VH-VL binders against Small ribosomal subunit protein mS42. Designs and how they scored, part 14

Target 1, 220 residues: Small ribosomal subunit protein mS42, of Schizosaccharomyces pombe (o74379)
Amino acid sequence: MSFQQRFARALDVGYKNFLSKDAVRNIFAYDNHLRGLVQKECKIHQTPYRVPSDLMVQSASDPARANLFNYSSQLVNHDFFFSGLISPERPSADADLGAINLKPGIDASFGSFGELKSQMVDVGNSVFGDGWLWLVYSPEKSLFSLLCTYNASNAFLWGTGFPKFRTNAIVPLLCVNLWQYAYLDDYGLNGKKMYITKWWDMINWTVVNNRFQATRIESL
Short names: E, the ipSAE of ESMFold2; O, the ipSAE of OpenDDE; V2, 0.75 times the mean of E and O plus 0.25 times the DockQ between their complexes.

## First folded at step 9 (VH-VL; framework fv_ebrasodebart)

Design m2 (from k6 with light chain T94D; at its last look DockQ between E and O 0.71; V2 from the best seeds 0.00; counts 0 for: pae E 3.7 > 2)
Fold by OpenDDE, look of step 9:
Structure m2 (fold): chain C 220 residues (1-220), chain A 123 residues (1-123), chain B 108 residues (1-108)
Amino acid sequence: as target 1 above (220 residues)
Amino acid sequence: QIQLVQSGAEVKKPGASVKVSCKASGYTFTYYAISWVRQAPGQGLEWMGWISAYNGNTNYAQKLQGRVTMTTDTSTSTAYMELRSLRSDDTAVYYCARGPRYYDFWTGYFDYWGQGTLVTVSS
Amino acid sequence: QAVLTQPPSVSVSPGQTASITCSGDKLGDKYAYWYQQKPGQSPVLVMYQDSKRPSGIPERFSASNSGNTATLTISGTQAMDEADYYCQAWDSSDAHVVFGGGTKLTVL
């Protein structure tokens, strides 16, 4: 299933109280553009076309494939971002709903969901330039934290190399797109803070909770 | 407990198609991949590909490109593997296995396996 | 596609230490996984991420991965350990999973 197929409803109606139909279409148009660019890069590098996640991993350590990495990574980020949202027609979501397993850690790390929200809004608003803001979990430290990545970089491949070569592996749980194209249509040049604020209400905490639960390995 | 239960044995003619199912239980199906591995009689393990139940992404072995299709049904926590244009050398036990999580898609380990499905291709 | 090479067979007496090697180009840069398969059964994960042991796997099982070689070590080998063992890795060059050819461990 294609990205657009997965979020077909959003293309039709947008996200209520968050992103207009036109804004969503603009983002998805950019996504399509990126996919085209990925295909071109694949041809240049004589690499078979694959899903963006695979191409991202393959190109991550190759400076000659920087474009392929950036385009692929951005596609991965788009998918992760939209997958973390509630239904387009849902007016809002409560952080307490479906986040039962997250609560102890969030409280320990940030004090409360309210504090987490405040921090994400402030940090996101303070980011200069294009990027992404992530909530991540460290299984080793049992700690939640915020991570900001710039441009097309992401929390999946944050740092240098694969997890094997990194200490303190992190797991992405949610992210917000801080690229201007993500919020400019609906919120304007000075609307970044409001954009992130509205995004918070669109978080599907059930998804986030399940993502967190996936970090738990029962039999290993 | 985590379980993967596969469909029963199949006997097919050359040129036919087979579709094997794998029903998962005991974990959140959506956030893991399902991999398919086959084993010809007396031979080793051969990776066929995997599908992410998270985003539907697929990765097929080069050898099987064009002949294999993997799908998932999240409502029933079931994965499907269809192999087309069957040949005699496709005779094997086919396994489904739980693959990478959504955040470690570049790490491939298979911690839980189905019981296997024998597919026999003979004229 | 990357190739993982295993010896076809390894034999040990009960109580001895068995070592099964898996060789591949830059295998040490990748996570290695090991599976045990007994006749008529599905494979069982016995080692993951080079040296981690799943719950239920005896402590006599250990593994390492460096350079171009991953090694599965079974100390105090028992009759029940007789099986086929497969190493496995993920190849970033083609984004494919690769299995070794398998090693038949015989306990004499």
Scores: ipSAE 0.684, ipTM 0.879, lowest interface PAE 0.8, mean pLDDT 92
Fold by ESMFold2, look of step 9:
Structure m2 (fold): chain C 220 residues (1-220), chain A 123 residues (1-123), chain B 108 residues (1-108)
Amino acid sequence: as target 1 above (220 residues)
Amino acid sequence: QIQLVQSGAEVKKPGASVKVSCKASGYTFTYYAISWVRQAPGQGLEWMGWISAYNGNTNYAQKLQGRVTMTTDTSTSTAYMELRSLRSDDTAVYYCARGPRYYDFWTGYFDYWGQGTLVTVSS
Amino acid sequence: QAVLTQPPSVSVSPGQTASITCSGDKLGDKYAYWYQQKPGQSPVLVMYQDSKRPSGIPERFSASNSGNTATLTISGTQAMDEADYYCQAWDSSDAHVVFGGGTKLTVL
């Protein structure tokens, strides 16, 4: 299933109290534009066209293909962002179950979910320019933390000597899109703080918890 | 408690197709890939491809491009591998294995394996 | 187009140390993984990320990976260690998995 098909309902009705359908459609139009740019870059570099996550990894350390990396990384970030939202047709009740399971780790790392919210809003609003804000987990340190990446950078390849010798390996659990195209239509230039605040209410904590559980060593 | 349970043995004629199922339990299916690996009689392991249950992305081994399709059904935590235009040298035991997680799809190791499905292709 | 080469067989006496090699171009730049397969059974992961051992695998199993060669080492080899052993790497340039040809370990 295509990216557009996976989010067809959001394209139809938007995300109530967060993003209008027109804002969602504009973000997805940009996503589609980036997919066209990826195809052109693959042709230029004689790189077989593949899904964005593969192209991101394949181009990550190649300065000659920096455009391919940036476009494919942004597509990966879009998918991760929207996949972490409460769907337009599903209520939040199941999402709150994930928050209950995450509470001990969030409390240990930030003090509370309230403090996490406050920090995400404050840090996100302080970013001057385009980028992404991430909730990440360090298996080595057993701690959650915040990471800000600029432009098309992401948390999936953060601190990596590819693929080996990763420094401060972290696992992305959640992100919010801080590029102006994500919030300008509905919130305006001065509405970034409100956008992040409204985004917080749309987090699917069951998804975040499932992402977190994938980091844990399964018992034998 | 993690288990991958595969469908039963199959006998096929050359030119037919086979679809093998792999039902996962004991973990969150949607945050891992499922790889398919086959082993012809007396031969080594041959990687066929993987599918991410997270986003549906697939990678197929080059020699199988155009003949293989991998899918998932997240409602039943089941992965499927379909191999078309079967030849006698496709006779093998087909394994599913739990592949990389959604965040480390380049590490490529398999910690849990299904029991295997024998597919015999003969005329 | 990565290729991983293993010797077809290795023989050791009980109690001695077995070494199984896996050779590939610049293999030390990648993580190496090792699987044990006994007749009629599914493979079992015995070493991951070059030198890490999963829970439940005996301490006599160890591994290393540098240059062009990864090595699985079994000290104090026991009859139950007799099996086929496969190395595996991930080719990030092509997003593909590569297995070695396998090595039959015989304990005589």
Scores: ipSAE 0.239, ipTM 0.681, lowest interface PAE 3.7, mean pLDDT 87
ESMFold2 (binder alone), look of step 9: mean pLDDT 90; pTM 0.935

Design m3 (from m2 with heavy chain Y112V; at its last fold request DockQ between E and O 0.64; V2 from the best seeds 0.00; counts 0 for: pae E 2.9 > 2)
Fold by OpenDDE, fold request of step 24:
Structure m3 (fold): chain C 220 residues (1-220), chain A 123 residues (1-123), chain B 108 residues (1-108)
Amino acid sequence: as target 1 above (220 residues)
Amino acid sequence: QIQLVQSGAEVKKPGASVKVSCKASGYTFTYYAISWVRQAPGQGLEWMGWISAYNGNTNYAQKLQGRVTMTTDTSTSTAYMELRSLRSDDTAVYYCARGPRYYDFWTGYFDVWGQGTLVTVSS
Amino acid sequence: QAVLTQPPSVSVSPGQTASITCSGDKLGDKYAYWYQQKPGQSPVLVMYQDSKRPSGIPERFSASNSGNTATLTISGTQAMDEADYYCQAWDSSDAHVVFGGGTKLTVL
């Protein structure tokens, strides 16, 4: 199932109290554009076309394939961002609902979900330029933290040394798109803070909680 | 207990297709990939590809591209592998295995394996 | 595409230390994994991320990975350790999982 197929409803109605259908359509149009660019780069580099996550890894830290990395990484980020949102028709979300397993760690790391929200809004609003803001978890430290990446960089491949030194260093749990195209349509040039504020209410904390639980499953 | 249970043995004619199922239990299916590995009689392990139950992303071995399709049903925690245009050298035991999680897809380890499904291709 | 090379067979007497090597270009830069497979059974992960041992795997199993070679070591080898052993890595260059050819460990 394609990205747009997975989020077909969002294309029809947008996200209530967050992004209009037109804004969503514009973002998804950009997604399609990026996919086209990925295909072009694959041809240029004689790289078989694969899913963006694979192409991202293949092109990581390769200056010659910087475009391929950026386009594929941005697609991965788009997917992760929208996958973390509640249903488009949902009027609001409770930050505590469905986040039962996150609460102890969030409280320990940030003090409260409210404080986490405040920090994400402030940090996100303070970011100059295009990028992404992430909530990440460190299994080693048992600590939650915020990570800001610029342009198409992401939290999945964050760190030095690939793949050994990046594996399980940090785990992305959610992110917000800080690219201007993500919020300009509905919020304007001065609406970044409001955009992030409204985004918070659209977080699917069940998904975030499940992502966190995936880090804690001990099968080895 | 975490386990993968595969469908039963199959006997197919050359040119036919086979679809093997792999039902997962004991863990959250959605956030892992399912990999498929086959082993011809007396031969080593051959990676076929994997599918992410998280977002449906697939990664197929180059050798099998165009002939293999992997799918998942999250509602039943079941993965499927379809291999088309079967030939005699496709005769093998086919294993499903739990692959990496959504955030470590570059590790590629398999910590849980199904019991295997024998697929015999003969005229 | 990356290739992992293993010796086809290794023989040891009971109580001796068995060493199975897996060679590949820049394998030390990747995580190596090891699987044990007994006749008629599914593979079992015995080592992950170069040197980590899954729960339930005996302490006599150890592994290392440096340079171009990963090594699985079985100290105090027992008859029950007789099996085929496969090394495995993930190649980021082509996004493929790669298995070694396998090594048959015989306990004499």
Scores: ipSAE 0.757, ipTM 0.888, lowest interface PAE 0.7, mean pLDDT 93
Fold by ESMFold2, look of step 9:
Structure m3 (fold): chain C 220 residues (1-220), chain A 123 residues (1-123), chain B 108 residues (1-108)
Amino acid sequence: as target 1 above (220 residues)
Amino acid sequence: QIQLVQSGAEVKKPGASVKVSCKASGYTFTYYAISWVRQAPGQGLEWMGWISAYNGNTNYAQKLQGRVTMTTDTSTSTAYMELRSLRSDDTAVYYCARGPRYYDFWTGYFDVWGQGTLVTVSS
Amino acid sequence: QAVLTQPPSVSVSPGQTASITCSGDKLGDKYAYWYQQKPGQSPVLVMYQDSKRPSGIPERFSASNSGNTATLTISGTQAMDEADYYCQAWDSSDAHVVFGGGTKLTVL
């Protein structure tokens, strides 16, 4: 299923108390534009078209294909962002259970969910320029933390070293889009803090907990 | 209590197709891939490919490209592997295994394995 | 096509240290993973990301990976450790998983 198909209800009605339908339509129009740019870049580099996540990884260390990386990474980030929101396609019927399961780790890392919210709002509002704010988890440290990435950078490939280029030092659990196209329509340039505050209320904590549970390794 | 439970043994003629199922339980199916690995009698492990239940992406071993199709049904938390145009050297135990995850699709490793499905292709 | 080479067999006495090697070109630039398979059973992950041990795997299992060689080491080897062992890596150049040929560990 395409990105637009998976989030079709949001195109019709937006996200109540967060993003108007016109803002959502503009974001999705930009997503479609990026998909066209990916196709053009694949032709330029004689790279077979693949899903954005594959193209992102394949182009990540190639300066000649920096445009392909940027466009495909932004598409991956869009999907991750919207997939984490409460919506008709992603109901929050058990979202409180997700937050309950995360609470011990969040308390140990930040003190409380209230402190996490305060830090995400303050850090996100302090980002100068376009980028993304992430909640991430380190399985080795058993620690949650915040990460800012600038422009089209992402937490999926963060911290990868050359000999182990594709290592998993941290795991992305949640992100918020801090590019101006995400918030200007409804909040204006001076409304970034309110945008992040309203976004917080739309987090689907069941989704975040399910992403966290995927960091657990099992052996028979 | 994480489990992968596979469909039963199959006996097939050369040229036929086989479809093996892998039912997942005890975890959120959509945040992982299901990998398929086969093992011919007395031989080592051979990776066949994986399908991500997260985004539907498939990655097939080049040797099997064109003969294999992997699918998922998220409503039943079940993965399927179909191998077509069967030959005698396709006789093997076919395993499903959990991995990679939604975030590490380049570091594939497999932490939970199904019980295996014997597929015998009789001349 | 990448190839991971393992010795076909290794024999040790109970209580001794077993060492199983896995050789591949520039294998140290990739993560190595190790699986144990007992007769009639499915494989079990015993080491991941070169040297990390899953919960529930005994501390006598350890591993390393550098240069062209990854090594699985079992100290204080017990009869229950008798099994086939496979190394595995991800080959990004061919975009596929590769397994070693396997090593039969015998504990006499």
Scores: ipSAE 0.560, ipTM 0.787, lowest interface PAE 1.8, mean pLDDT 87
ESMFold2 (binder alone), look of step 9: mean pLDDT 90; pTM 0.933
OpenDDE, look of step 9: ipSAE 0.527; ipTM 0.836
ESMFold2, look of step 11: ipSAE 0.420; ipTM 0.737
ESMFold2 (binder alone), look of step 11: mean pLDDT 90; pTM 0.931
OpenDDE, look of step 11: ipSAE 0.414; ipTM 0.797
ESMFold2, fold request of step 24: ipSAE 0.368, 0.236, 0.237; ipTM 0.708, 0.660, 0.681
ESMFold2 (binder alone), fold request of step 24: mean pLDDT 91, 91, 90; pTM 0.935, 0.935, 0.934
OpenDDE, fold request of step 24: ipSAE 0.549, 0.604; ipTM 0.848, 0.846

Design m4 (from m2 with heavy chain W106F; at its last look DockQ between E and O 0.53; V2 from the best seeds 0.00; counts 0 for: pae E 8.7 > 2)
Fold by ESMFold2, look of step 9:
Structure m4 (fold): chain C 220 residues (1-220), chain A 123 residues (1-123), chain B 108 residues (1-108)
Amino acid sequence: as target 1 above (220 residues)
Amino acid sequence: QIQLVQSGAEVKKPGASVKVSCKASGYTFTYYAISWVRQAPGQGLEWMGWISAYNGNTNYAQKLQGRVTMTTDTSTSTAYMELRSLRSDDTAVYYCARGPRYYDFFTGYFDYWGQGTLVTVSS
Amino acid sequence: QAVLTQPPSVSVSPGQTASITCSGDKLGDKYAYWYQQKPGQSPVLVMYQDSKRPSGIPERFSASNSGNTATLTISGTQAMDEADYYCQAWDSSDAHVVFGGGTKLTVL
């Protein structure tokens, strides 16, 4: 299923109390434009076209293909962001069970979900410029934390070094889009704090918990 | 308990197709990739390809391009590998193996393996 | 070229240290993985990400990867360690997996 097909209901009606249908449609129009730019960059660099996550990985170590990385990474980030939201198709989904399962780790890392919310709102609002705010988990430290990335950068590659990439330093669980195109239409330039606050209520904690449970491989 | 349980042994004639199933249990199927690896009698391991259960993306070994199709059914947590236009040198034990989590884009390892499925291509 | 070369066999006496090599062009720039396969059984992951050991694997298993060579080392080798051992690398640029040809470890 295409990215547009997976979010057809959100494109039709938006996210109640968070993003209007027009704002969602504008974000997805930009996503589609980025897909065109990826194809053009693949031709420029004689790179066979593949899915955005593969292109992101291939271009991450190549400064000459920085544009391909930025466009591909942004597409991966868009997918991760929207996949973490309570769906308009199932607005009554029980995300509270995921939050209950996460509570011991969140309490240990932040004190409470209330403190996590306060930190995400404050840190996100303090970011100057475009970027992403992430909730991440360190398997080695058994600890959740926040991470800001600038522009199209992402938490999937954070801490990876050239010439080797290692992904077990942190694991992204959740993100919010802090680019102006995400909130300008509905919230204005001065409405970033309200946007993040409204986003918090749209988090699908079942998805976040499922992402967290995938980190629990003891045999590795 | 994490398990990958494969379909039973098959005997095929040259030119036929075979479809091997791999049913996963004990973990969140959609958050991992499934790889297929085969081993001819007395030979080593040969990687055939992978499929992401997260988004359905595939990558096939160049040797098998055009002859192999990998799919998943997320409702039953089952992966499938179909090999077409079988030849006698396709006789092997076929394994499915669980690949890395969705966030391990740069690393590929196989921490749990199915029991294997013998496919014999004779005549 | 994506070829991993292993010796076909290695023999050791019980209690000795076994070393199994895996050679490939710039292999140290990739993660290396090691699998054990006993007769009639599926492979089992014994080392991952060059030098990390899964929690169910005895401490006598260790590994390294630098330059063109990865090495699996088994200290205090036991009869139950007799198996085929395969190295594996991951090519992130093309999302391809390659296995070495395998090494039969004999404990006599």
Scores: ipSAE 0.012, ipTM 0.560, lowest interface PAE 8.7, mean pLDDT 85
Fold by OpenDDE, look of step 9:
Structure m4 (fold): chain C 220 residues (1-220), chain A 123 residues (1-123), chain B 108 residues (1-108)
Amino acid sequence: as target 1 above (220 residues)
Amino acid sequence: QIQLVQSGAEVKKPGASVKVSCKASGYTFTYYAISWVRQAPGQGLEWMGWISAYNGNTNYAQKLQGRVTMTTDTSTSTAYMELRSLRSDDTAVYYCARGPRYYDFFTGYFDYWGQGTLVTVSS
Amino acid sequence: QAVLTQPPSVSVSPGQTASITCSGDKLGDKYAYWYQQKPGQSPVLVMYQDSKRPSGIPERFSASNSGNTATLTISGTQAMDEADYYCQAWDSSDAHVVFGGGTKLTVL
C-alpha cells in the first residue's frame, strides 16, 4: 500500500485543528518528489527499487549512497510521523485513555504527560534547521527520552546505524516533523511552536502505546 | 500464548497457484512482520520473504520475484502467501513465522513458527 | 547474496560439548540467530542476537559471534539435542534474510 493510499482521507480533508488539506498535499507532493529521487538514485547505483525502509538500510553505511539514504530515510520518517496521528476527523486525542502502559514510564521520566508535552514543544521549537523530534524508549534502561535528529536522519538508525554496535538501543515511539515545509503553510515562519502544540493533540496514543508494547519481549 | 496456525496441505499441478494462510494470535499482529520460509524435502530452510503488518511493506527473495505475493488481513490477524506458476521444485513445507517488529532494522529473526503447510506440486 | 556456511554434520558423545560453526563474510558485524529443528517439526529459535537465550532453552546452549564466524555451543550434550541446526542472519546488501545450510547434530 502506498503512502498516499494509507492516508487518502487526509489528502481530502486534512487534519482538523492541525494541518489543512493544502498543507498535507504539499507534504505528500514532497513525498512523491522524494520517491522520484529514490528511483533515480537506484538507477545510478544499479540497485533494484525497493520500499524506502529497505533502501535506507542498504545505503546507511555507504557514503557513495548518501543521497539514496537521505531520500529513503525521509520517506520512512514521513510514514512514521503520519501513522502516529489520529484520524483526520478527530478533534483531539486523550493521552490518558490510550497511553495506559506508557504512563508509569512517562511519569518517571518526565513527571507527567503535561511535562512531556511542554518539553517536546520547547525542545522542538528550539531546534534550528530541519529535522525531527522523537520520543524514544530504551528497553535496557526502561527510560523514555527525547531525541532530536537533523535533516533526514532518524531514531531507527541512530548512532552507528547498526543495532549491534549501539551502546544503548532506542526504540522510536513517535516523532514530529520539524522541516519547514511541514508547518509553514498553516503556521508561518513564527508558527513552529504552535504547530508542535497542535501536533500534540493529534497524537494517536493508542498507536504509541502499542508501539511501546511491541518493545516488550516477554515471550523470549 | 503466541500461536501461528497455518492452512492445510495442498496438492497442485504445475502451472497452478497456491495460497497458504497463517492465522496469528496471542500478540499485537499489526506491529510485526510475517515471514515465510520453505523447506524442500531433505533440504534446508529457504527464506521466501516477509510482509509487514504495520505498513504493508513486502520484501521478497530475489528468486521468487514475480511469482510470490504476500498479504495480510489485520482484521483477522491472518497472513497469506500466494505462489504462482508452480513447479515441481516448489514442493516443500511452507512455514510462516513471526518476523521483525516495526522498528527492527538490520535484523531479521523468527521467534514463533507455524506448524507448516505441505505443498506438493506434481503432474 | 551473502552465504552462510555450516558443516553438514557434527557428532558428539553424550555429555560432551558440541560446537556448530556458521561462517560468513563479516558475520561478526551482524546479529546471528540459531534454530533447532527436529524431524517432522517446525524450527525453534534457540539463540538470538548472537548469544541471547530464549525462555525455555536450556542453559547448556550458548553462542558467540565474532569475526566471520558464529558458533553455537551445546555443553553436556544430551540425546534430545540431536537435531538439525540452522544459523541465520540479515544481509544488509540486498535486504534479505539468509540461512545457513544447516548442520545435523548426531549424539552418539
Scores: ipSAE 0.536, ipTM 0.840, lowest interface PAE 1.0, mean pLDDT 91
ESMFold2 (binder alone), look of step 9: mean pLDDT 91; pTM 0.938

